VHH binders against Abasic site processing protein HMCES (HMCES). Designs and how they scored, part 18

Target 1, 269 residues: Abasic site processing protein HMCES (HMCES), of Homo sapiens (Human) (q96fz2)
Amino acid sequence: CGRTSCHLPRDVLTRACAYQDRRGQQRLPEWRDPDKYCPSYNKSPQSNSPVLLSRLHFEKDADSSERIIAPMRWGLVPSWFKESDPSKLQFNTTNCRSDTVMEKRSFKVPLGKGRRCVVLADGFYEWQRCQGTNQRQPYFIYFPQIKTEKSGSIGAADSPENWEKVWDNWRLLTMAGIFDCWEPPEGGDVLYSYTIITVDSCKGLSDIHHRMPAILDGEEAVSKWLDFGEVSTQEALKLIHPTENITFHAVSSVVNNSRNNTPECLAPV

## First folded at step 1 (VHH)

Design ob4 (from ob1 with Y100T W101Y G102F S103G E104S F105E; framework vhh_ozoralizumab_d1)
Fold by ESMFold2-Fast, scan of step 1:
Structure ob4 (fold): chain B 269 residues (1-269), chain A 118 residues (1-118)
Amino acid sequence: as target 1 above (269 residues)
Amino acid sequence: EVQLVESGGGLVQPGGSLRLSCAASGFTFDDYAMYWVRQAPGKGLEWVSEISWSGGITKYPDSVKGRFTISRDNAKNTLYLQMNSLRPEDTAVYYCARDTYFGSEDYRGQGTLVTVSS
């Protein structure tokens, strides 16, 4: 997973993350550094993306089931990194393979500290190799979205007028992540950065790409992944597996250039 | 896993009728709009019909309007295409496909061959 869309305005994104804590109380996640959230249809590594994490990471006595939402840098910078510029990290930490996560120091150390997060996106992009050409076909991949039952309408996006309405009740993609905290040697603010855990592709995506992000399908999975105060590393890792509950459609080559940030990036072609 | 299995294809005379079926499994069938698409020999994919999740709304291109009828039985997780007044140009492999919400398909079956000839 190397490219996502996360374009919802902050208020819409926050409401899409409504949840219940352990006591059944309805909540919205509390923001940290909301000014660092930059909506985009075309997010690449090293940009910031919103993640959910347990409030207990910030407050010693917090209920571990309560959630914070914070922008974090995509591309995990380990706490032990000694250079002054994170971009000089020679390892690619954009993704973390599920099969070797406990073998790699960069990932097993933060995982041992309970530094699990849920990476939020509208969906992600993958490029399918096309037979007989050097061009690759991009696809936008996302959770199935529920249609309006009583209207009998065919797709909310059938008319140009309805395209903007597609996002009002969008179900965000929730990907399993690991984060770490890095203190610059020169001083300055702590950098929070994350990696997305990847698994073998499901049958439905196997013709597009051989790997997929570890998707947490539903609130029970999301809650268990985030709740490092009650759920051990071993139990949490049982949530990491391919899922078939996914949909996709082909998109135009506009998305290829990460500088393009328009709805055309994810519109069907 | 998502599975779409078409049946009902075969050889038919011009002016004849055929009914195609698509058995869906591995997902909540009544949450999705469904398509029939076809590919004639040596040509690209052509959209044939679309039906809303409830079956209340159907759409057709002019090439099949009045001749083809799409329907669904949500209790049986089955999609149908009733084809009447068949023409040689209707010869194609017919595919059942699931809508992505954005008006395009994600999953498509293996197809069933319809041959219209004398």
Scores: ipSAE 0.012, ipTM 0.544, lowest interface PAE 8.1, mean pLDDT 88

Design ob5 (from ob1 with R98K D99E W101G G102D S103Y E104W F105P; framework vhh_ozoralizumab_d1)
Fold by ESMFold2-Fast, scan of step 1:
Structure ob5 (fold): chain B 269 residues (1-269), chain A 118 residues (1-118)
Amino acid sequence: as target 1 above (269 residues)
Amino acid sequence: EVQLVESGGGLVQPGGSLRLSCAASGFTFDDYAMYWVRQAPGKGLEWVSEISWSGGITKYPDSVKGRFTISRDNAKNTLYLQMNSLRPEDTAVYYCAKEYGDYWPDYRGQGTLVTVSS
């Protein structure tokens, strides 16, 4: 997973993240650095994306089931990185494999500190190899969505008007992530950055790509992944596996260029 | 537990040659692509070479292409970097790295220092 869409206006995104804390209280996540949220239909590594994380990361004795929403840089910069410019890290930390996550210090250390987050997106893009050509077919991949005026899921066969109306009640894709905090050696603001955990593709996606993000399907999985105060690293990692609860449709080559940021990036062809 | 131990660095004059070695243990060596990466003083990490699990495919950036050769001995769990026509700008700590995750190496060794100077 190397390209996502996260285009919802901040207020719509916040409402889409409504949740219940451990005591059953209905809540909206509290923002940190809301001005750094940049909606886009075509987000690439090194851009900022919104993530959910536990309030306990910021407040000693906070209820670990309460959530913060914050923009973070896509591409984890380890806390031990010694250079003054994080762009000088030449390794791609956009994704980390679930099967070897405990073998790499860049991921094992933040996991040991409970630095688990949920990466939010409308969905993600993958490119399928087309036989007989060097071109690839892009697909937009997302949770099944409920149509506003009818039961059932929105699909490629639905009219453009139905797609325009769906965003008010869109179910955001919730991907398991790991984040870290890096302090510039020469001073400046702490950089929060994340990686998306990846797993083998489910049967439904195997013809498109051999890997997929680790998707946390439903509030129970999301709550357990975030709650590092009550859920150990070992228990949380049991949530990391492929899911079949996804859908997709082909999109045009407009999405190929990461500078293109329009609804055409995810529109069905 | 993955362990990578680099060796073979040292001081060499411009135009000279060095051969670096990396002894690998704790994983099935011939199932993974391997990399050499380096860090020059005051610079970030730079990719130097890549070799596929079988040794059949190798890749190099233009900065070392034609001068450096990566190879592996799967029976010995050892990775090599033959460095010819060395230049002062090749001065760096060289790290052996195992393929890990999507599109990035894992440098787990201590590294070996290569100094190219008269």
Scores: ipSAE 0.000, ipTM 0.114, lowest interface PAE 17.1, mean pLDDT 84

Design ob6 (framework vhh_ozoralizumab_d1)
Fold by ESMFold2-Fast, scan of step 1:
Structure ob6 (fold): chain B 269 residues (1-269), chain A 119 residues (1-119)
Amino acid sequence: as target 1 above (269 residues)
Amino acid sequence: EVQLVESGGGLVQPGGSLRLSCAASGFTFDDYAMYWVRQAPGKGLEWVSEISWSGGITKYPDSVKGRFTISRDNAKNTLYLQMNSLRPEDTAVYYCARSDYYESGFDPRGQGTLVTVSS
């Protein structure tokens, strides 16, 4: 997973993240740095994307079941990195393999600090190799959506009014992530950055790509992944596995250029 | 280099109490959840307690719940385990562990502190 869509306006995104805390109270996540959130149909590594994380990361003795939503840079910069420019990091930290996460210092250290987050997206893109050509076919991959008369499935909502209604009830993709905090050696603001944990593709996606993000399917999995105060790293890692509860459709090559940021990027073709 | 030094073990009669300490150095102590684990003679490691980085959240298995209390003093880089109503089956070498080392399956290499509950 190297490209996502996360285009919802801030208020719609926030409502899509409604949750219950440990006491059963309905809540919306509280924003940090909301001005850094930039909606886009075509988010690439090094851009900011919204993530959920436990309030306990910011407030000592806070209820670990309460959630913050914050934009973080895609591409984890380890806290120990000593260069002034994060782009000089020698390894690609866009994704983290689930099978070696505890063997790689860049991921093991923040994971040991409980720095687990849930990466939010409308869905993600993958490129299928087409034999006999140098072209690859892009697909948009997302949770199955509940169909309603006003917010039909994305393939059935072709009019502009119906497309608007699809997003009001959209179930966001919730991917398991690890984040870290980096302090520039010459001073400046702390950089929060994340990586997406990847697993082997499920059977349904194997013809498109051999890897997929570790998707947290449902509020119980999301809650346990985020709650580093109550759920150990060992227990949380049991949530990391492929899921079959996913759907997809082919999209046009418009998405190939990460600078294209239009609804055409995820429209069925 | 990460260093954890356990102390406070000893011989105690059933029903007695002991307080274990773990002095931590070589890392930012308040960035990590901490564990107490134990190993009885001839047995594998058993998880005893866990405490969050702030000390606000604690966890216990049923075998020690209500009898043991984990706590930490982040200003002193020290982890504690208060053990009450001790039973012969609590006899073990007790180790403290930083969450990432324990959760990665790394065996504690320190000597730990021996707790013997017997007459």
Scores: ipSAE 0.000, ipTM 0.131, lowest interface PAE 17.5, mean pLDDT 83

Design ob7 (framework vhh_ozoralizumab_d1)
Fold by ESMFold2-Fast, scan of step 1:
Structure ob7 (fold): chain B 269 residues (1-269), chain A 119 residues (1-119)
Amino acid sequence: as target 1 above (269 residues)
Amino acid sequence: EVQLVESGGGLVQPGGSLRLSCAASGFTFDDYAMYWVRQAPGKGLEWVSEISWSGGITKYPDSVKGRFTISRDNAKNTLYLQMNSLRPEDTAVYYCARDLGYEYSFDYRGQGTLVTVSS
């Protein structure tokens, strides 16, 4: 997974992340660095994306079930990184394979500190190899959406003009991530950065790509992944597996250029 | 920048053996899982073998399991594929690939090395 869409305005995104804490109280996540959030239909590694993480990471005595939402850099920079330019590590930490996560120092150390996060997106893109050609066909992949109108498709709409109407109640994709905190050796602000955990593709996606992000399907999975105060690393890792609860449609080559940031990037062709 | 250079291919008779090498440069080799993938004439890419960053975990599809062995030397930034009991259907261009896990199934930069299994 190396390209996502996360285009919702900040207030709409915040409401889409409404949740219940341990007491059953309805809450909205509290923002950290909201000005760093940049909505886009076409987010690539090195850009900032919103993630959910436990409030306990920032407040010593906070309830670990309470959530913060914060923009973090895509491409984990380990806390032990000693160079001044973090971009040198971006390519090898965009994704973290589930089968080697406990072998790699870059991921094992932050995971041991409870640095689990949920990466938010409208959905993600993958490129399918086409038979008889050297081109690849891009697809937009996302959770099935609830059908609210009989005139609409179950889940996604079939045309660009109808697609505009589905965002008000869009179910965000929730991907399991690991983050770390890096302090520049020459001084400056702490950099928060994340990686997306990946697993083998489910049967439904196997014709498009051989890997998929570890998707946390539903609030129980999301809350257990985030709650590092109550859920151990070993228990949390049991949530990391392929899921069949996804849908997709082909999109145009407009998405191929990461500088293109328009609704056409995810519109069905 | 990133460079992968495959070598060791050639013509071999059925039942023979070959050892492929991949010299990696331009990145921290021991931070990546590595793959061998192949492409037979007129066919798509086929995953042949996978090795974790440390070399502790290896995976193979049934088509090569028991015949092929993947290994790595992190001190030398080199990936290997030992191929035994070669069959005509193993004829393909073999590529060394690193696993980035995004946009494409495999990230490979090499030209490949041709393995031909025939009399």
Scores: ipSAE 0.000, ipTM 0.183, lowest interface PAE 13.9, mean pLDDT 83

Design ob8 (framework vhh_ozoralizumab_d1)
Fold by ESMFold2-Fast, scan of step 1:
Structure ob8 (fold): chain B 269 residues (1-269), chain A 119 residues (1-119)
Amino acid sequence: as target 1 above (269 residues)
Amino acid sequence: EVQLVESGGGLVQPGGSLRLSCAASGFTFDDYAMYWVRQAPGKGLEWVSEISWSGGITKYPDSVKGRFTISRDNAKNTLYLQMNSLRPEDTAVYYCAKYEDSFYGMDVRGQGTLVTVSS
């Protein structure tokens, strides 16, 4: 997973993240650094994306089931990184394989500190490789969406104009992430950065790509992944597996250039 | 620190053969699918071949299928590309790349090795 869409205005995004804490109280996540949130249809590594994480990471005695939403850099910079330029590690930490996550120091250490987050997106993009051609077909991949008007999920057959109306009730993709905190050697603000955990592709996506992000399907999975105060690393890792509850449609090559940031990037073709 | 060091390129006449090598270090080599990609003068990166972590699955575009063979030696942390029946259009800098989970995330770290196919 190396390209996402996360274009919702901040207020719409916040409402889409409504949740219940462990006492059953309905809540909205509290923002940290909201001015750093940059909506885009075409987000690449090194850009900032919103993630959910436990309030307990910021407040010593906070309820670990309460959530913060914060923009973080995509591309984990380990806390022990000694160079001044974090971009040098971008490609090695954009994604983290589930099967080797406990073997790699860059990921094992932050996991041991409970630094689990949920990466938010409208959906993600993948490029289908076909034997016999060097051209690839991009796809936008996302949760099935509920059409309240017709009691059905949104489909690829819907016109581009109909896609403009779906965002009011869009179900955000929730991907399992690991984050770390890096203090620049010469001083300055702490950098929060994340990686997306990846798993083998599900049956439904196998013709597009052989890997997929670890998707947390539903509030129970999201809550357990975030709640590092009550859920151990070992128990949380049981949530990391392929998901079949996913849909997709082909999109135009406009998305190929990460500088393109328009609704055309995710519109069905 | 991921390091990939390509070698084996050179000048060859049309119809000739070359064997490219890629020495990998800084990561668990046998956990990753590996790619060969190339960049012809004035063109973008083009994938040439793909091999699974175990070596059991290989993939090729039609432009090289039947002529190129990708292989790996996990004990030596080395990736290979055997190129036969070379054509002028195969002229490019060849890079090995570690699998990433998207096209954008293709990790090309080395200097590459130049293959020139000319009479």
Scores: ipSAE 0.000, ipTM 0.152, lowest interface PAE 14.6, mean pLDDT 83

Design oc1 (framework vhh_ozoralizumab_d1)
Fold by ESMFold2-Fast, scan of step 1:
Structure oc1 (fold): chain B 269 residues (1-269), chain A 118 residues (1-118)
Amino acid sequence: as target 1 above (269 residues)
Amino acid sequence: EVQLVESGGGLVQPGGSLRLSCAASGFTFSSYWMYWVRQAPGKGLEWVSEISSSGSRTKYPDSVKGRFTISRDNAKNTLYLQMNSLRPEDTAVYYCARGYSSYLFDYRGQGTLVTVSS
């Protein structure tokens, strides 16, 4: 997973993240740095994406089940990195393999600090290798959406009012992430950056790509992944596995160029 | 720099009790799961107990379950292990550890020796 869509306006995104704390109280996540959130149909590594994380990361006495939403840089910069420019990292930290996460210092250290986050997206893109050609077929991959008389399907929306209906009740994709905090050696603002944990693809996606992000399917999995105050690293890692509860459709080559940021990027062909 | 300093070990008779303490510094103690592990003479490390960052969850292997109790005081950055009904096989150096699971630790103190004999 190297490309996502996360285009919802901030207020719609916040509402889509409504949750219950451990006491059963309904809440909306509180924003940090909301002005850094940039909606896009075509997000690539090094751009910012919204993530959920526990309030306990920011407040010593906070209830660890309470959630903050914050934009973070895609591409984890380890806290121990000594160069002044994050782009000088010798290795790619866009994704983190689930099978070696506890062997890699870049990921093992932040996991030990409870630095688990849930990466939010409308869905993600993958490119299927086509037999006998160098061409790749892109697909948009996302949670199955609830079908009601109020909600449209992505393929049925053909007017502005129909598109509004599709996104009003969209179920966001919730991917397991690890983040870290890097303090530039020469001073400056702390950089929050994340990686997406990846697993072997499920049977339904195996024809498109051999890997997929670790998807946290449902509020129980999301809550356990985020709650580092009550859920150990060992217990949280049991949530990391392929899921079959996913759907997809082919999209046009418009998405190939990360500069393209229009609804056409995820529209069915 | 992360520091974990254990204390409270000593010689105790079978059936006796000891309370171990671990003073933590150099990190936000209240944000980490903490562990007690031990190493008997000439043996490998054995996991003894674990506790969640808030202190609400604890876990023990069958070998010490019901006899040992892990606890923490986040205001004082201190981890404790109450050991009751001690047996000769509990003789070991006991380490306070910060880690990821019962088998994977990133920091460990110098340890405190517990000897259970007459």
Scores: ipSAE 0.000, ipTM 0.259, lowest interface PAE 14.8, mean pLDDT 86
Fold by OpenDDE, second read of step 2:
Structure oc1 (fold): chain B 269 residues (1-269), chain A 118 residues (1-118)
Amino acid sequence: as target 1 above (269 residues)
Amino acid sequence: EVQLVESGGGLVQPGGSLRLSCAASGFTFSSYWMYWVRQAPGKGLEWVSEISSSGSRTKYPDSVKGRFTISRDNAKNTLYLQMNSLRPEDTAVYYCARGYSSYLFDYRGQGTLVTVSS
């Protein structure tokens, strides 16, 4: 996974992340570092995206079922990294393969500390290799959305009003991630960053791409992944597998350029 | 640009009091939890105080509980630390920090030195 969309306004995003704590109380996640949230239809590695975390990461003795939302850098920078510039990392940390997560120190160590997060997105992009051509067709991949009688297909929003309604009720894609924090040796800003765990693609997606993000489908999966206080690493890793509960449509080549940040990135062709 | 500028440090006798200030700029101050942390010579960073965005919740470690009070004025974009009954062990550089947790913050000021000595 090398490209995502996360364009919802902060308030809409927050509402979309409504949840119940272990006591059954309806809650909204509290924001940390809200000023770093930058909505975009075209998120690339090294950009900031919002992730969900357990409150226990922030507050001693907190209820670990409570959730915090925070923008973090895509591309995990390990806490042990000693260079002054995170761009000097010699290995790619955009994704973490599920089969080697325990073999890589950069992922194993923070995972062992319970630094699990849920990466939020409207969906993610993948490119299908066209047989016989050097051209790749991009696809937008996301959770199936509940069709309300009034909710046209993402492509059929004939009016701005309808488009807004679609996004107001959009089910966000919830991807399993690992995060870490890095303190620069020279002082200054502490960097929070994450990697997305990847798995082999489900059958439905296999013709498009052979790998997919580990998607946490449903509140139980999301809760268990986040709750590092009650759910062990071993138990949490059982949640990491391909899911068939996805849909996708072809989009234009507009998304190929990471600088393009318009609704056209998501629009079906 | 995010800026945190601490002030109010100095030399004080044991049992004395000092009030630190932190001027924040370059971000929505009222949206962030804020922290005071300190570093004594030869020691690691120590969490000193936590305050919620609204100021409604505060937390202290046992080492300073009952002696230190964190507060904020969101209208002035300023964080405060009232330190009473100061001890030699409180000698440190004190930092204002914007953060995620008591030890996880993304911005920290340059610090202000507090020396408690007879």
Scores: ipSAE 0.000, ipTM 0.284, lowest interface PAE 12.1, mean pLDDT 90

